# Miniprotein binders against q58433: the designs that were tried, part 38

Target 1, 377 residues: q58433
Amino acid sequence: MLFMKYEGEIAIGPVHPTMLEPHRLRLFIEDEIIKEAELVIGVNYRGIELIMEGLPPEKISILSEKICGICSHIHVWCNVTVTERGCDIEVPERAEYIRAIVEELERLHSHMLLFGHAFEVLGFETMAFRAFMIREPIMQILGEITGGRAQYSCPIIGGIRPRCNIKESKIPALLERLEKFEENLKKLLERTVNDPMIMSRIKDVGVLDKKTAKKLHALGPTARGSGIHSDMRKMGQVPVYDNFEFEEIVFDDGDVFSRLAVRFYECFESVKIIRQGLKDLPNLDKRIYNPNYELKEFKPIDVYNEAQRGQVYYSYGLDENGRVRQVKIRTPTATNLACMEAILPGHHVSDAELIIASCDPCFTCTDRMIVVKENKI
Below, E stands for the ipSAE of ESMFold2; O stands for the ipSAE of OpenDDE; V2 stands for 0.75 times the mean of E and O plus 0.25 times the DockQ between their complexes.

## First folded at step 22 (miniprotein)

Design h6 (at its last look DockQ between E and O 0.03; V2 from the best seeds 0.00; counts 0 for: pae O 11.2 > 1.5, placed apart)
Fold by OpenDDE base, look of step 22:
Structure h6 (fold): chain B 377 residues (1-377), chain A 93 residues (1-93)
Amino acid sequence: as target 1 above (377 residues)
Amino acid sequence: SKITIEVTLELNGYRYPFRWRVDSPFLLRYFLRELVEFLKEYGIKEVEIRVTAKSPEEAKEIAEIIKRILKEAGFTDIEVRVEGDEVEVRAEK
């Protein structure tokens, strides 16, 4: 019996020193069953931190925006928050509201991208296309608010860029577009949950039990799909979110369905947050930027935020010259991929891509599944 | 069949190979857009892109997309070769 050892290497991330998450999953397959999965964590995490070292905080913000095309806003927001807290810089409430609105729009578009990809992996091209079409209005809204589709450049130290100020006259149209998005999302959800072929492929597949998820430090929707409360917005780490009524979506089953369902239902909560934010904006002070700040020396401060994939962490200090020191950045992907590494063994190879996708690794990073067929004769 | 995208970037004398596999032209376009933003951002002067498409027709479409995107990125010298389902693009600026 020729044991065809299929080694599938899923390289996750461009092997670029400036990419935070160049991870690889190598799959060892026997008789179409995954026997072993190996996560290779890319060493490049230290590259960005080293580039940031000794730079002024304003330049680091620019670099942070460039780290991830899908998560650019959250990185910038988390980054500027370190300086703001370290220097006791007051951020206008309107600026924080707009930062939250843009973040939830980023969450929406990212989740829709994942759904589109998951449907493609499942072979449901029509559903994938629908997900991508539903995403487009969110991308347009982001473009209108931030002036760009990829680089939002919304947060700055002390507030937001003037171009990112949401005019009251635009709010009705934005609300209407969100309503249409929500309706379309509901239809997509209904079609998904009522399709037994889809459900059979995602239910009871790729189960991450709560114990394993805790042990491996799952974050964000990956943790929440396994019944773990993990949302920095609810843990008081991002104070602006205290102004909004929304739920943390948690599922207990830990399967692909649960991880996808968390994100599906979280989209509705994101819409709620955006709607509340937009409704409150007219009643807030018009100031969007605090120009009256001084950079001060401070020791490294820990700042957390909640990206679409989970907890983002930034830490640095400022020296006496206003230069950043001891930069640390952590993203949720490494721990979430480690969870997928742990659960992949025993699954059919045809489920591997879906299981990995269900933790939403950065697609700019993840789309490197290399299946290496080694015919060991 | 996945579309394989191999991108080699030269930055500061180092070659950085990137390999993506995408299942759809949509994801391909998404990656290419991100690539362009990256190229602009880092001032990369040379890029090599190899794509294996699902069909010769798709390869032609991909080639046109890449060419357009690289032009938008400010590349002036763009060589595109399509052979069957394979696309090879070299660009300099």
Scores: ipSAE 0.000, ipTM 0.318, lowest interface PAE 11.2, mean pLDDT 83
Fold by ESMFold2, look of step 22:
Structure h6 (fold): chain B 377 residues (1-377), chain A 93 residues (1-93)
Amino acid sequence: as target 1 above (377 residues)
Amino acid sequence: SKITIEVTLELNGYRYPFRWRVDSPFLLRYFLRELVEFLKEYGIKEVEIRVTAKSPEEAKEIAEIIKRILKEAGFTDIEVRVEGDEVEVRAEK
């Protein structure tokens, strides 16, 4: 058998480099047609869970931030929520709003990065550049809110870091920048759907039917592109989202187009959530942190949230010494890659990279940035 | 083999590379016209295009295609160098 190997890596950061194992899809091809695909699971969350055992919850937040460079906020938010619920710690409403605003900004920049990568894979370099240019202002907003760190660290047990508080005086400018992003996103979407060269490469390609998606437990936009309602924000798992009007985006055809379309329209919903959150902030109590709490022993509890790629799950308890025990962390990447593994046979090998990318598997290339320097006037 | 098109865009002293591989005359013209629309949209006034063609004859043909498309886009200072299979075009508005 002649075969071509395709490798993807999920970056975990420098905390334990020897425990980083990239996911790989091995392709077995004959006459340029994929005959079999084999997923080799990398990143072993048991290793990450082991290094977290026995640590204070605050140190778990630091480690969870390093799990993924693209989605660090959702991991920190899940972690602090486990301890907050286990210890009955009340979190100020303003802090929960800002946590959600930052997460939706994270969703925006992550979806834009995927669009840029998908266009690169397809060879549409000018469209990739457009996606990266539209993304850059969101990265700037995140840097302004989180203090310019390479990783955005906002949640702390009981609230948010003071630097992450969004001042009322900044809200009008943020709303204007968000409106500009929305306008540019609409143009990008229109260019995509009205270009038959682009559409011919993504429509009816890499179909994951609803039955297979359910059988393999697809999550996030991968599931929602195949007609499955699967969004922790709409399923009562993240209470702050009850304050925002937004829609779960679902497409039925299960092709690459559908998985990308879910993400395109989710960006518009994220804009709606951020706008509503920003407009509500002036009417909320000013507290962003609850200093009046005690850590106490609790048995493991489950926390779910909706990352850009789908469900994220954290579970642990605290022992009598305030140390984290029985850590379990699950992300959707391996499950969604298994869905791609199942549908790859029968496709031309030239479609493999696109199909794999369409489930957004979190690889090593985390940012694209174009530097523009203005001349002096 | 396929034709390789490398485009370097220059904006405010910074260089931004793009690369295409094409295997048909239709795709060649499609990407070149898309490039021109992109340059117009972003107000880019300077571009450098390098092409590795399949043959010296194809290189000459591609050079003329690029020159024509850039002229239609309003570039007036167009320098073209053809050496073997290689085409290098520098253009300014």
Scores: ipSAE 0.314, ipTM 0.746, lowest interface PAE 3.6, mean pLDDT 81
ESMFold2 (binder alone), look of step 22: mean pLDDT 79; pTM 0.780

## First folded at step 23 (miniprotein)

Design fo1 (at its last look DockQ between E and O 0.01; V2 from the best seeds 0.00; counts 0 for: pae O 14.1 > 1.5, placed apart)
Fold by OpenDDE base, look of step 23:
Structure fo1 (fold): chain B 377 residues (1-377), chain A 93 residues (1-93)
Amino acid sequence: as target 1 above (377 residues)
Amino acid sequence: SKITVEVTIEVDGKTYPFEFEVDSPRELRWKLLQLVYFLEDNGVKEVEIRVTAKSPEIAELIAEFVKRILERAGFTDIEVRVEGDEVEVRARK
C-alpha cells in the first residue's frame, strides 16, 4: 500500500487533562473521513525491563508499582506472583482475597474514569462529572485499605503489607459504600442508555467485528465487546477468583457502545466479587503474609492476570544469585490500540477520539513495553 | 524465538545504536511507531534498522512495516533489503 498523501492531517491532542497519560492521534483525512490513523505514542523509553534486570525480586515490585498510576496494583500483583510461583511460595488465602478485592476496586475506579472521559468526549459534561463523583468513593476505599491513592503497595512476595489488612470492623461500612456506589452506577447506566443522543453517538460506531478482533488479538473489554471470551480470571490464570461467583461480560456488536457496556456491567460483577470477598474474609485464616520462604533459582515463568484493559503478562526468572533475569512485561493497551487504529479508517473524524477512548488506552502501559536494553542515547 | 531489532540512528554526526526484542510483527509495528516519534523529536535524518525475524514470511512483513513506518516519519529515501530471516532498512530524509 502506497502511502497516499491524503488531503488533510489532523492531530488529536491529549484527550483529557486529568488523564495521566496524554496521547496523540494523527489522522489522515479526506472529506472529513479518516483514511489512515497513526497513533503517536510518547516514547517513554524507561527501559523498565532493563532496569529490573539483575535486581532482587523485592526491588522490582517497587518498579512495577510505578509503571501505571491507574493499574499499579495489577502490575505489582503479577510481579510478585512470578516469584511466588517460581519459588513455590505459599501465599495465605486472606492475602489473595485482599489482592483480588483491591484489584476489583482498581477496576471500578478505572472504568469510572473512562466513563467520565467518554462523556466528556461526547460533550456531556454533567454526566462526566457524575461519573467522576461516583468514582471518588472507590478511591477513598482504596486509600483506606492501602494507605495510598495511586500507589497501593499492597502485594509483597508472600502476601500483603500489614496496613492493607482489611479489619472485620470495617466490613459493614465498606459494604454500605459499595451499595451506594452500585446504586449510583445503576442510575448512571439508566441515564446513559435512555439518552438517545448518547446512544446515537456510540451505537454502530467504531465497529470492531469479531473476525478482526480475533485476527488482531484484542484483549479484555475490547475483545469482550466484540464477542470474544477473554478474561484471565475465568481462564484459571488467577486461582483466587475461583472462590467468587461472577460472570464474564461479553457483547457481540463490537461498537463503542459494546465496549463501554462491557465495562459498565463488569463494574457490577466487580462489586459482586468484592462483596463475596468481604463476606468470606472473617472466616479465613488471619495470616496475611508468609515470611517462611526461600528464594530459589528458576527459569522464566509466565504469569497472567486480567487488568481493567485486559490481559497483563509478567515473566522473569531468578538466577543463582537471586537476581531477576529475562524480564518481560506485556500490557493489553498496544494490542487494543492496534484494533482501534484498524477500524478508524472510514469513520468520520469527529468519532475518532471516542473510538480511541472506547478501548481505554493507557499510554504509560504501552510505553513500558518498549524496553531499550542498551541506549547510548 | 524473538524478533531482534537493531536500530542505528545518526544525529549530528554521532551514531547511536540501540537494540530491542519483540515477540511478534504486531509488537514490532508498535515499537517502530514509537521509534518514529523518537526520530521526529530528535531530528534524526538517517536511520538504519536491522531485524532478525523468525521466518522469511515474517521478515517480509517486517520489511513492509518498517518501510511504511519510516515513510510516515517523512523519510523519502528508503532502501529495503530482505534476505531470508534478515531485514535491513536504511532511510534518509
Scores: ipSAE 0.000, ipTM 0.207, lowest interface PAE 14.1, mean pLDDT 83
Fold by ESMFold2, look of step 23:
Structure fo1 (fold): chain B 377 residues (1-377), chain A 93 residues (1-93)
Amino acid sequence: as target 1 above (377 residues)
Amino acid sequence: SKITVEVTIEVDGKTYPFEFEVDSPRELRWKLLQLVYFLEDNGVKEVEIRVTAKSPEIAELIAEFVKRILERAGFTDIEVRVEGDEVEVRARK
């Protein structure tokens, strides 16, 4: 028997200015069926952790913002929280509310971007355009709140930037725009679940069973699509979320449909959080910044938050000179890639991009799948 | 099947036409974003964009998408016309 074997490679994740190698997922293909998937660990945060070592904590915020182009706010929020907790800095409640509102807006636009890419991978161009169109008003709202097209995150140690304060006069219009977004999202969901061609491509495809998800320590929607509770917002790690009524979205089947459905329903929960936050703001104290703090030496503090892709972890301490020490940063990217490694074997190569998209890898810097060469044995 | 995008900009009373082709919604989104940065960086205050879409439904979606992108770029007077597969957007700052 002469086997024709193919080798493909997908580069996944951001490429830092230091030219660090992206994570890669290598596919070994026989007769259009994926026989093996191999995760090749490339980019990790060790380089940026070393650069951060010995810097003032204000400089860490600048570097952390650059880690991810579509999730920069969560990284800055985690960073300021490490220092705030380590130095016992009280953050005004209004600032915490606005941090959460901006994060939930970031979750909305990120999920919508993923839906658009998933539909495009499936060849459903109309649905992809709908997702991109629905996303744009959220991007506009973020730009209005954060002070510019490129200024995405707003946390500073002790509060938020003054530009990011949400004026009471703007709240009615913001609520109306959210209502329109919610209406359009409902229509998108209905068209998706009622389209048998779409459903045939996503239901029962790319199954990550609960046992395997637990073994691989899946995080975020990847875990929640496989029946695992894993939302740091519900686990007391981000106290401001205790003020909002919302549900952790969990599906049990572990297929592409489930991972996408988690994200669809999370968008509705994000709208609920934003709406509640906006309605509460007028009743909160007007302070957005605590200037009365002093940076102090502290031993490493662990901070967890829930990014769109799952748990983000920041840890560091300050030395006696106010310099950051023992930096550790973890995101869900590597564990979610490990889940892809486990899922892909046995699937037709045409499903590979869809399965990968459903686990939500970074879209900033990717190479397309490459069938490198036919190898005859 | 490719989508053709024809762009006409006006600078100091002179008109400069150019065009590009895209194969997918993702590519169209990327090219339109690049166009917006070009318009902003060069202080362009008037632009006309014509898109020939694959269907009337896609044309309507593209029209709304182009309008929102131009709004983000600071254009305030935006006129949109959709006739069948054809989209025409005229915008001024």
Scores: ipSAE 0.000, ipTM 0.434, lowest interface PAE 11.6, mean pLDDT 81
ESMFold2 (binder alone), look of step 23: mean pLDDT 78; pTM 0.743

Design fo2 (at its last look DockQ between E and O 0.03; V2 from the best seeds 0.00; counts 0 for: pae O 15.3 > 1.5, placed apart)
Fold by ESMFold2, look of step 23:
Structure fo2 (fold): chain B 377 residues (1-377), chain A 93 residues (1-93)
Amino acid sequence: as target 1 above (377 residues)
Amino acid sequence: SKITVEVTIEVDGKTYPFEFEVDSPAWLRLKLMYLVEFLKDNGVKEVEIRVTAKSPILAEFIAEIVKRILEEAGFTDIEVRVEGDEVEVRARK
């Protein structure tokens, strides 16, 4: 009988002309069932690490901003933190609060973008539009806080950019807009979970069991959808979060529903963090930077933070001439894609995009899937 | 089926057209973000963006997104026209 095998390739990663090659996921398909998946790692942080070697730490911040267009803030925050901790630089409390507020706003808009993409993959165009419209007020808030530089993060070594300081007079309006976002998010969640057509496509699909997730080192909501506690904000790695009351969100079933549900409920936790931060700001010292620091030699230290996709890791030291050495940068995307690679066999090809999307694989590039047939000869 | 974006920029009195496609609205804002970064890096003073959307409702959403992104990039003279599925935005610094 005729044997046919298909290969698909999905390009995932940031799109820009000079720095990163997309990840590719090749699918080998027989009778519309995925038989094998192969991840081809495209994003090469070694090249970025090499460019950073020997630069002053201020220049590293500029390069960190270019790594990811959606999540530039977390990368810059991690970078400045390495130097701040290595040189024992005091960062004003107000600056740390604003760094966290901006990160949580970034988490909100990124999760909303993923929801819109997931709805579109499923063919629910109206729900996708709702997600995008709910997201837009968050983008507006980010633009106002960052002074019209929504694509640029606020952290600088020793503080935040002066334009990112949040004026007390704006806080009541920001709180009101956040409450409106929360109301609309709740309605979106209710519409999703009460739609049997949507639920039938996401429940019990793309299951990543806890043992496999641990073996493959799943991170972020991908790990937390499979029952793994992994949030760097709760593990003492990001001290400013000790000032906020919030919960780590964990689901146990490991399906697409669970990974999306983690993100939905994380949005509510992000709203709690932002609200608390905004209400506390008027009571904090007004300093937003420390001009009285000096750089000094230090051996490589590790810095961890929790991006919307999961753990990010930066490590480097400074030599006696103030130059960055032994740079290492790690993000969760490749690891989480490896988890999807492991679970795709056995699924119908029509589920592939949804399963891959559920790990939030850097929606900065076009998704491409190619089908390779093995013709009988 | 695809959203088509046609861009015309003006640099030093010369115009440069180019285009790109987006399979879905999910990618459009991100692609526009990269476009704005390109415009800023190259000192572009004037840009015209034409988007062919999938529906009139999507065109209205896209028009607002394009306007907001250009405002954040420092463009102050922004004209927006939406007719059916077509969005035309002209912006000057």
Scores: ipSAE 0.000, ipTM 0.387, lowest interface PAE 11.9, mean pLDDT 80
Fold by OpenDDE base, look of step 23:
Structure fo2 (fold): chain B 377 residues (1-377), chain A 93 residues (1-93)
Amino acid sequence: as target 1 above (377 residues)
Amino acid sequence: SKITVEVTIEVDGKTYPFEFEVDSPAWLRLKLMYLVEFLKDNGVKEVEIRVTAKSPILAEFIAEIVKRILEEAGFTDIEVRVEGDEVEVRARK
């Protein structure tokens, strides 16, 4: 995470300005205790919405892919879903399955990145390295499926790109790799929960109580770590997930541990989803794209999905010229960071980074920023 | 006082303005770098950046930062104007 010290304040957070979520927390500290935290929104959400306004939906997909460095897929998927629903475009079942598989792989690598970062913050470099090593096979799978490690460009209006079609011949090897991932993740979890030094830093720290979480409208794992059911996949918002058996992971304690634990355990659920999806793929129709659609005018419609950080929302309409109108995009990070802003006061400054990290701000943005600093940019 | 940044981009003949604030030139640099990467990746051929700095000295420094970032992003025609605390940079490629 980037720390910037200004005249008695510390700014902590991701700095990626092109991300919808370039938010930071300014901490006002007295005697090493956080007295006040201020959430600073780095870029107006309306900026990207304004850029999208009046563009064709295909171009918006390109823009949406650039909104988030970690969750590019979910943004593209939400984006194309608006057009698909608004225009009554049939999406082949195989395409939706692959969209879900890619999303859950994105969830996996994102959570592993968070765990790596959390261990770095905790001073457990070996555990951090282990988390990054466990992440790498997921990145390779994503690369093999989509042709890219960060920007997959998998969803298109009416389906997926041909390059993103999962070959049946690769399914056995993918399943084996997932099994190995699960094994390694279990070992990492066991090491984490059995380390009293780690547990002392994350248990009963940064408690977001259920009442506050509800009041502040916490989303995703931040909400689920405080005992709130919040998963668009379970709420019928993403129909393809109805084909899969998985659990919504919820913890009640609202501490850093609970927010991390939600993500640890939902990794196993993501693997279950991927495994089921891969098993079903051979039995589905081979079509991955529906070319037989027409764009039509429609009023703004609401589309929800569940990113690794929580609920993502896209809404827009198409005008008579096939141009996007009234774009609205909401991501979970601002809401979740506001929850951290609320709970940070009274904590020791040394816990701040971990507390903020526990809501999973965009770490890829942070990593890039670190690299930039190192390069004296 | 914050550094205010106004960015105007042209995409397919349409102009899109957006604004953000930063606390320091370092933040500005980071924000502009990522912005420029975004612009590059989306085929933006023209960008205008206006910055209100905290001082004339800072404005000159910001102008140089902005210019350098745009050069790194592959813009070849860069016009820079500094007037007091105001910086205006126009770039094309």
Scores: ipSAE 0.000, ipTM 0.222, lowest interface PAE 15.3, mean pLDDT 83
ESMFold2 (binder alone), look of step 23: mean pLDDT 79; pTM 0.764

Design fo3 (at its last look DockQ between E and O 0.02; V2 from the best seeds 0.00; counts 0 for: pae E 18.3 > 1.5, pTM E .795 < .8, placed apart)
Fold by OpenDDE base, look of step 23:
Structure fo3 (fold): chain B 377 residues (1-377), chain A 93 residues (1-93)
Amino acid sequence: as target 1 above (377 residues)
Amino acid sequence: SKITVEVTIEVDGKTYPFEFEVDSPEELRRKLAWLVLFLEYNGVKEVEIRVTAKSPELAEIIAELVKFILEIAGFTDIEVRVEGDEVEVRARK
């Protein structure tokens, strides 16, 4: 059987212009059906880890912020958390609340960006633009809190930057914006689920069964779309979330619809978390930073958090000179992409992009890793 | 004649030009939706878009569309120039 090697470089999503080695999906197609898929992930985590090796922890945070434009906050938060735990640094409760609020805002805007992308892939441009418009108020809130749309630089060792302190006087306006966001999101959801053309393209397509998802160690919404409980916020890995009532959203069908639905409904849970956080903020101690800490030598400590794409992992130690050692970073993208690679066979080639998009691969996380390497040479 | 779109982005102090051609305004809308994603995913803070339209009337429509797309992408300083069939848009955020 002559597999027509269609070396179609499907540029999966927006390729970063600095990508020397873009993610390449090679599809082996017969009669428009994918027979085999080979996903080449251009991610060199090892390169970043090596660049971070021997640096002060403060510089690692700066580097981590540059790794991903969409998930910069979670990377920085994980980085500072390693040092904070390793050095027994008390973080003010207000700082942790604000870290969580910013994270859930990051989750919201990232999911809205994914919805826009999914609609674009589906050919529903108007809905893509609608998703982007719904996203904008979240970006504005992030800008008001952090002073920036992409690089928040909110967490620092021992707390948060002073500029990221949420003023009590702004809370009512923030709550109003969140309410409007929820209303608009509900309308978008209703439009999506009531469109048979959309639903026919996402239901029963790209099924990742629970067994396969477990075998391949799917993470985050990719796992949750296949009926797997996987949320570090619920697993006690991020203590600040114990202050909030929210649900872990899980769907069982494992299709593109389920992976999108997890993220849609998770947006409402993120809003709930933000509302609770904002409500509690006035009653917390006003301290946002603990300056009274010393860096100490410690062996590598494992830190987990739940990014919009799933579990993120940071680990390093500090040596006697306060330099980071044995850096390990893991993001969910490679694992989730491997899940999509595994399920692509048997699908029509026209579904490939949508299936890949449905795991929300962080293309920027993968690409900027190479850029950080180039800037040190 | 195709609609030609030239995009120049600045990322981390480096400039990256790219171009694409479309056959219709509808196809342009799709590519512009992609461009929103591209700009956002890449953290682009400065962009220049040059479009060669098929007519002056279409150029005005395209100019409005491109402006709207950049507004969606979070650009606040947007300069639009239309000269005949040519559209030039510069934006910063």
Scores: ipSAE 0.083, ipTM 0.613, lowest interface PAE 2.7, mean pLDDT 85
Fold by ESMFold2, look of step 23:
Order: sequence, then structure tokens, then C-alpha cells
Structure fo3 (fold): chain B 377 residues (1-377), chain A 93 residues (1-93)
Amino acid sequence: as target 1 above (377 residues)
Amino acid sequence: SKITVEVTIEVDGKTYPFEFEVDSPEELRRKLAWLVLFLEYNGVKEVEIRVTAKSPELAEIIAELVKFILEIAGFTDIEVRVEGDEVEVRARK
């Protein structure tokens, strides 16, 4: 019998302000080949759901914003939407447009962060630096609109916060900055696909075939890199997106290249959405908030949206005292990490970080934890 | 220096004290979130929490935070006292 050279654990997911723990991915390695991968679930969404039970819906938004360090906007947007639909609250079209614009800006910065870290893992330091520098202007735009680079408290029940209204006078400059981002993104993509050293590390590596992706219920770019249509924005779940011309990006090979390519091309689609939204804003009614609503009792309803990582799901009802009940929150993180258990065996350990990065946009959000053992458990 | 938190819970007529220390308000928030889950899962109906803060200003903020998390945990009879750096909260469901 050969001894395994080491066992490693990789902490995956955010270190949340609540008692949420990062997921752990344990790698069992022999002669530098991964023999087995084991996902240990660390995130406790039941705990978050219990904390939220019995609170007013406004408190859920505040907690959700602080709980999810990189996905605060999508959680706040989902939360207000549950209440808005459950109470039949009319939301101004302008507010829905701005909610979408902010989400697409969040998608851009998140994808760019992943590209930078993927290049770091591969040892392409100049490319990593380029990705991070291309990302920075998007963070600046988000900060200007929302007041914070990592916290996006834009939606409120019935609309958006007044500070998040995009002034018509600012739109030409925003469009110019977006165009510059797009130009730089094109250059980054060209440098990537025309570099045989980069391509040799990402093509035909870490394959998640379509059958396995379906069986494990892969979501977001992980699913779309394996040929699965999965975008809630195209499936009628987020009505404001019906106003924008954009394409769902799907690749079939399921390799690291495909998952990264989905994200690269999604950035171009996000630019298209933001540009269209910004150009439409001057023609929309100026209202950004509906002050004329009353909360009422409603049975749990389901709300879906498409975060950078994939489907986000919120469900709850409101009792007769205006308190939130039967909270359920689901994100794609655990499901997409489960796909790694299927992908990693058989790969050289040097590819592990890259494969993980390509499947989980939050890979870079946590510290890594490595526990190495001589023997298989 | 550390913020110290002493918790005394009552279950089935018996009292159980425990304590923990934190370096920052952010760490305190994380520990209090755990405390909410702990109180709920163990069916705690009476609790006393004492906090030694780093300053009177921080003590006032912590008092509000502790009251808030106890309200989330379903306590309705909440008494708060702040004296200098010291916070004392007593709560019953």
C-alpha cells in the first residue's frame, strides 16, 4: 500500500458575521494525484433563517446586507421583492431599472475578481494585475451609486434609496467609463485566449459533463459552462430584464476554459444591460419610491433571481402583525461546491485551486485551511 | 483589553453561568448571533447578560445590541442598566 502524501482542507465561502462557517473541501492525495474530494458543509442557512423569523421585513433587509459580504444587493433585492409581491406593492419602473443596473455592476466586479484570482493561481501575475485594475473603476462606480464598495444598500420596500437614484447629468460619464471598461475587457480576453501557456492550463481541465452537472443541480456559470440553460433572468423570474436585449451565455465542454469563458462573455452582456438601462433612465417616470403601501398578511411566496454565482431563492410570508414567517433562503454555493467532489478526483493537485476557482466565484472570499494527513480517512 | 460577556441562563429552575471575551464589536456581534441560536435551541426562558465594555460610549451601544438580540430571541420582559463601562441586561420570555 502507498501512503497518501497529504490530505488538505480548503475553506470555501465567506466568514459571515453570524455563526456561519466556511465550507471545507478535503482532498485525499496520492503521488500528487487527487484520489477523493469530500465536501464538508459549513454554511448554516437554517441559523440565518431562525434569526430572521418574527422580524419586520425592513430588519431582514438590514441583516441580509450585513450577512452577505459580497452578495448584499441580490439578497436585499430578493427580500424586498418577496414583501412587495406578497403585499401587492407597486414598484416604480425606474427603481427596478436601477436595481438591475446595480446587480449587473456587481456581476462585473465579481467576475473580474475571479479572473484576477484565477490568474494568480496560475502564476500569471501581470494578467492578474490587469484584471484587478480593470475591476477598480467598476468598484468606484458602485461606490458612487450606493455609498459603499462592498455594501450595496440600494433596494428598499417600494423602491430604492434616494441616494441611489442615478442623476441624468451623470449618465454620459457613466457610459464613457463603461465603454472604457469594455475596451479593457476585450484586451484581457484577447490576451488570455491568444496565450498558449494560459490556454494549456485551462482547456480540457476540470471537466464537469452535462449529465453530472444536471444530476448535481449545478447552477450559474458552473451549469452554463456544461451546456445547461439556467439563467433566471432569461426564464421570466426577474421581469425588469424583459426590457433589455442580452444573451444567456452557454458553453458545452464543461472544462475550466468553458466556465471562465461563460464569465468573460457574461461581462459583455452585463455591459449591454447596463448601457441599455442607463440610456433608458431619462425616458422613465422620475418616481423611485412608492410611499403608499401597507403591509398585509400573506402566505409564503417564492422569489428567484440570478446572482453572479447563479440562482438565489427567497421565500417567506407575513403574519397578521407584519412579522416575517417561514423564511427559506437558498444560494448556489453548496450545490456548486458539491460539483467539485465529482470533478477533482483524477486531477493533479496543482490543478485543484484553478478548478475550484472556476466553479465558485466566492473561492477568494475566505482564508484557505489546509489539514494534511499521511493516510486516507 | 477585551470586552467580557457573562451569561446566566435558567432552565428548569437551575442556573447555568458561562462567559466569553471578544476583541471588537464585530466579534461581539458574531458571538451574540451564536447566543441567539443557543438560547433558542435550549429553550431558555430567563437570561442575565453582563458586559464589561472598553468605554461608556461603547457600553451604551452594546446595551442596545444586547436588547435587540434578546428581542429577536423572543424575550419581551427586558430590563437594561448601564453604569459606566458596565452593562447588565435581564430578560424573561
Scores: ipSAE 0.000, ipTM 0.138, lowest interface PAE 18.3, mean pLDDT 78
ESMFold2 (binder alone), look of step 23: mean pLDDT 80; pTM 0.763

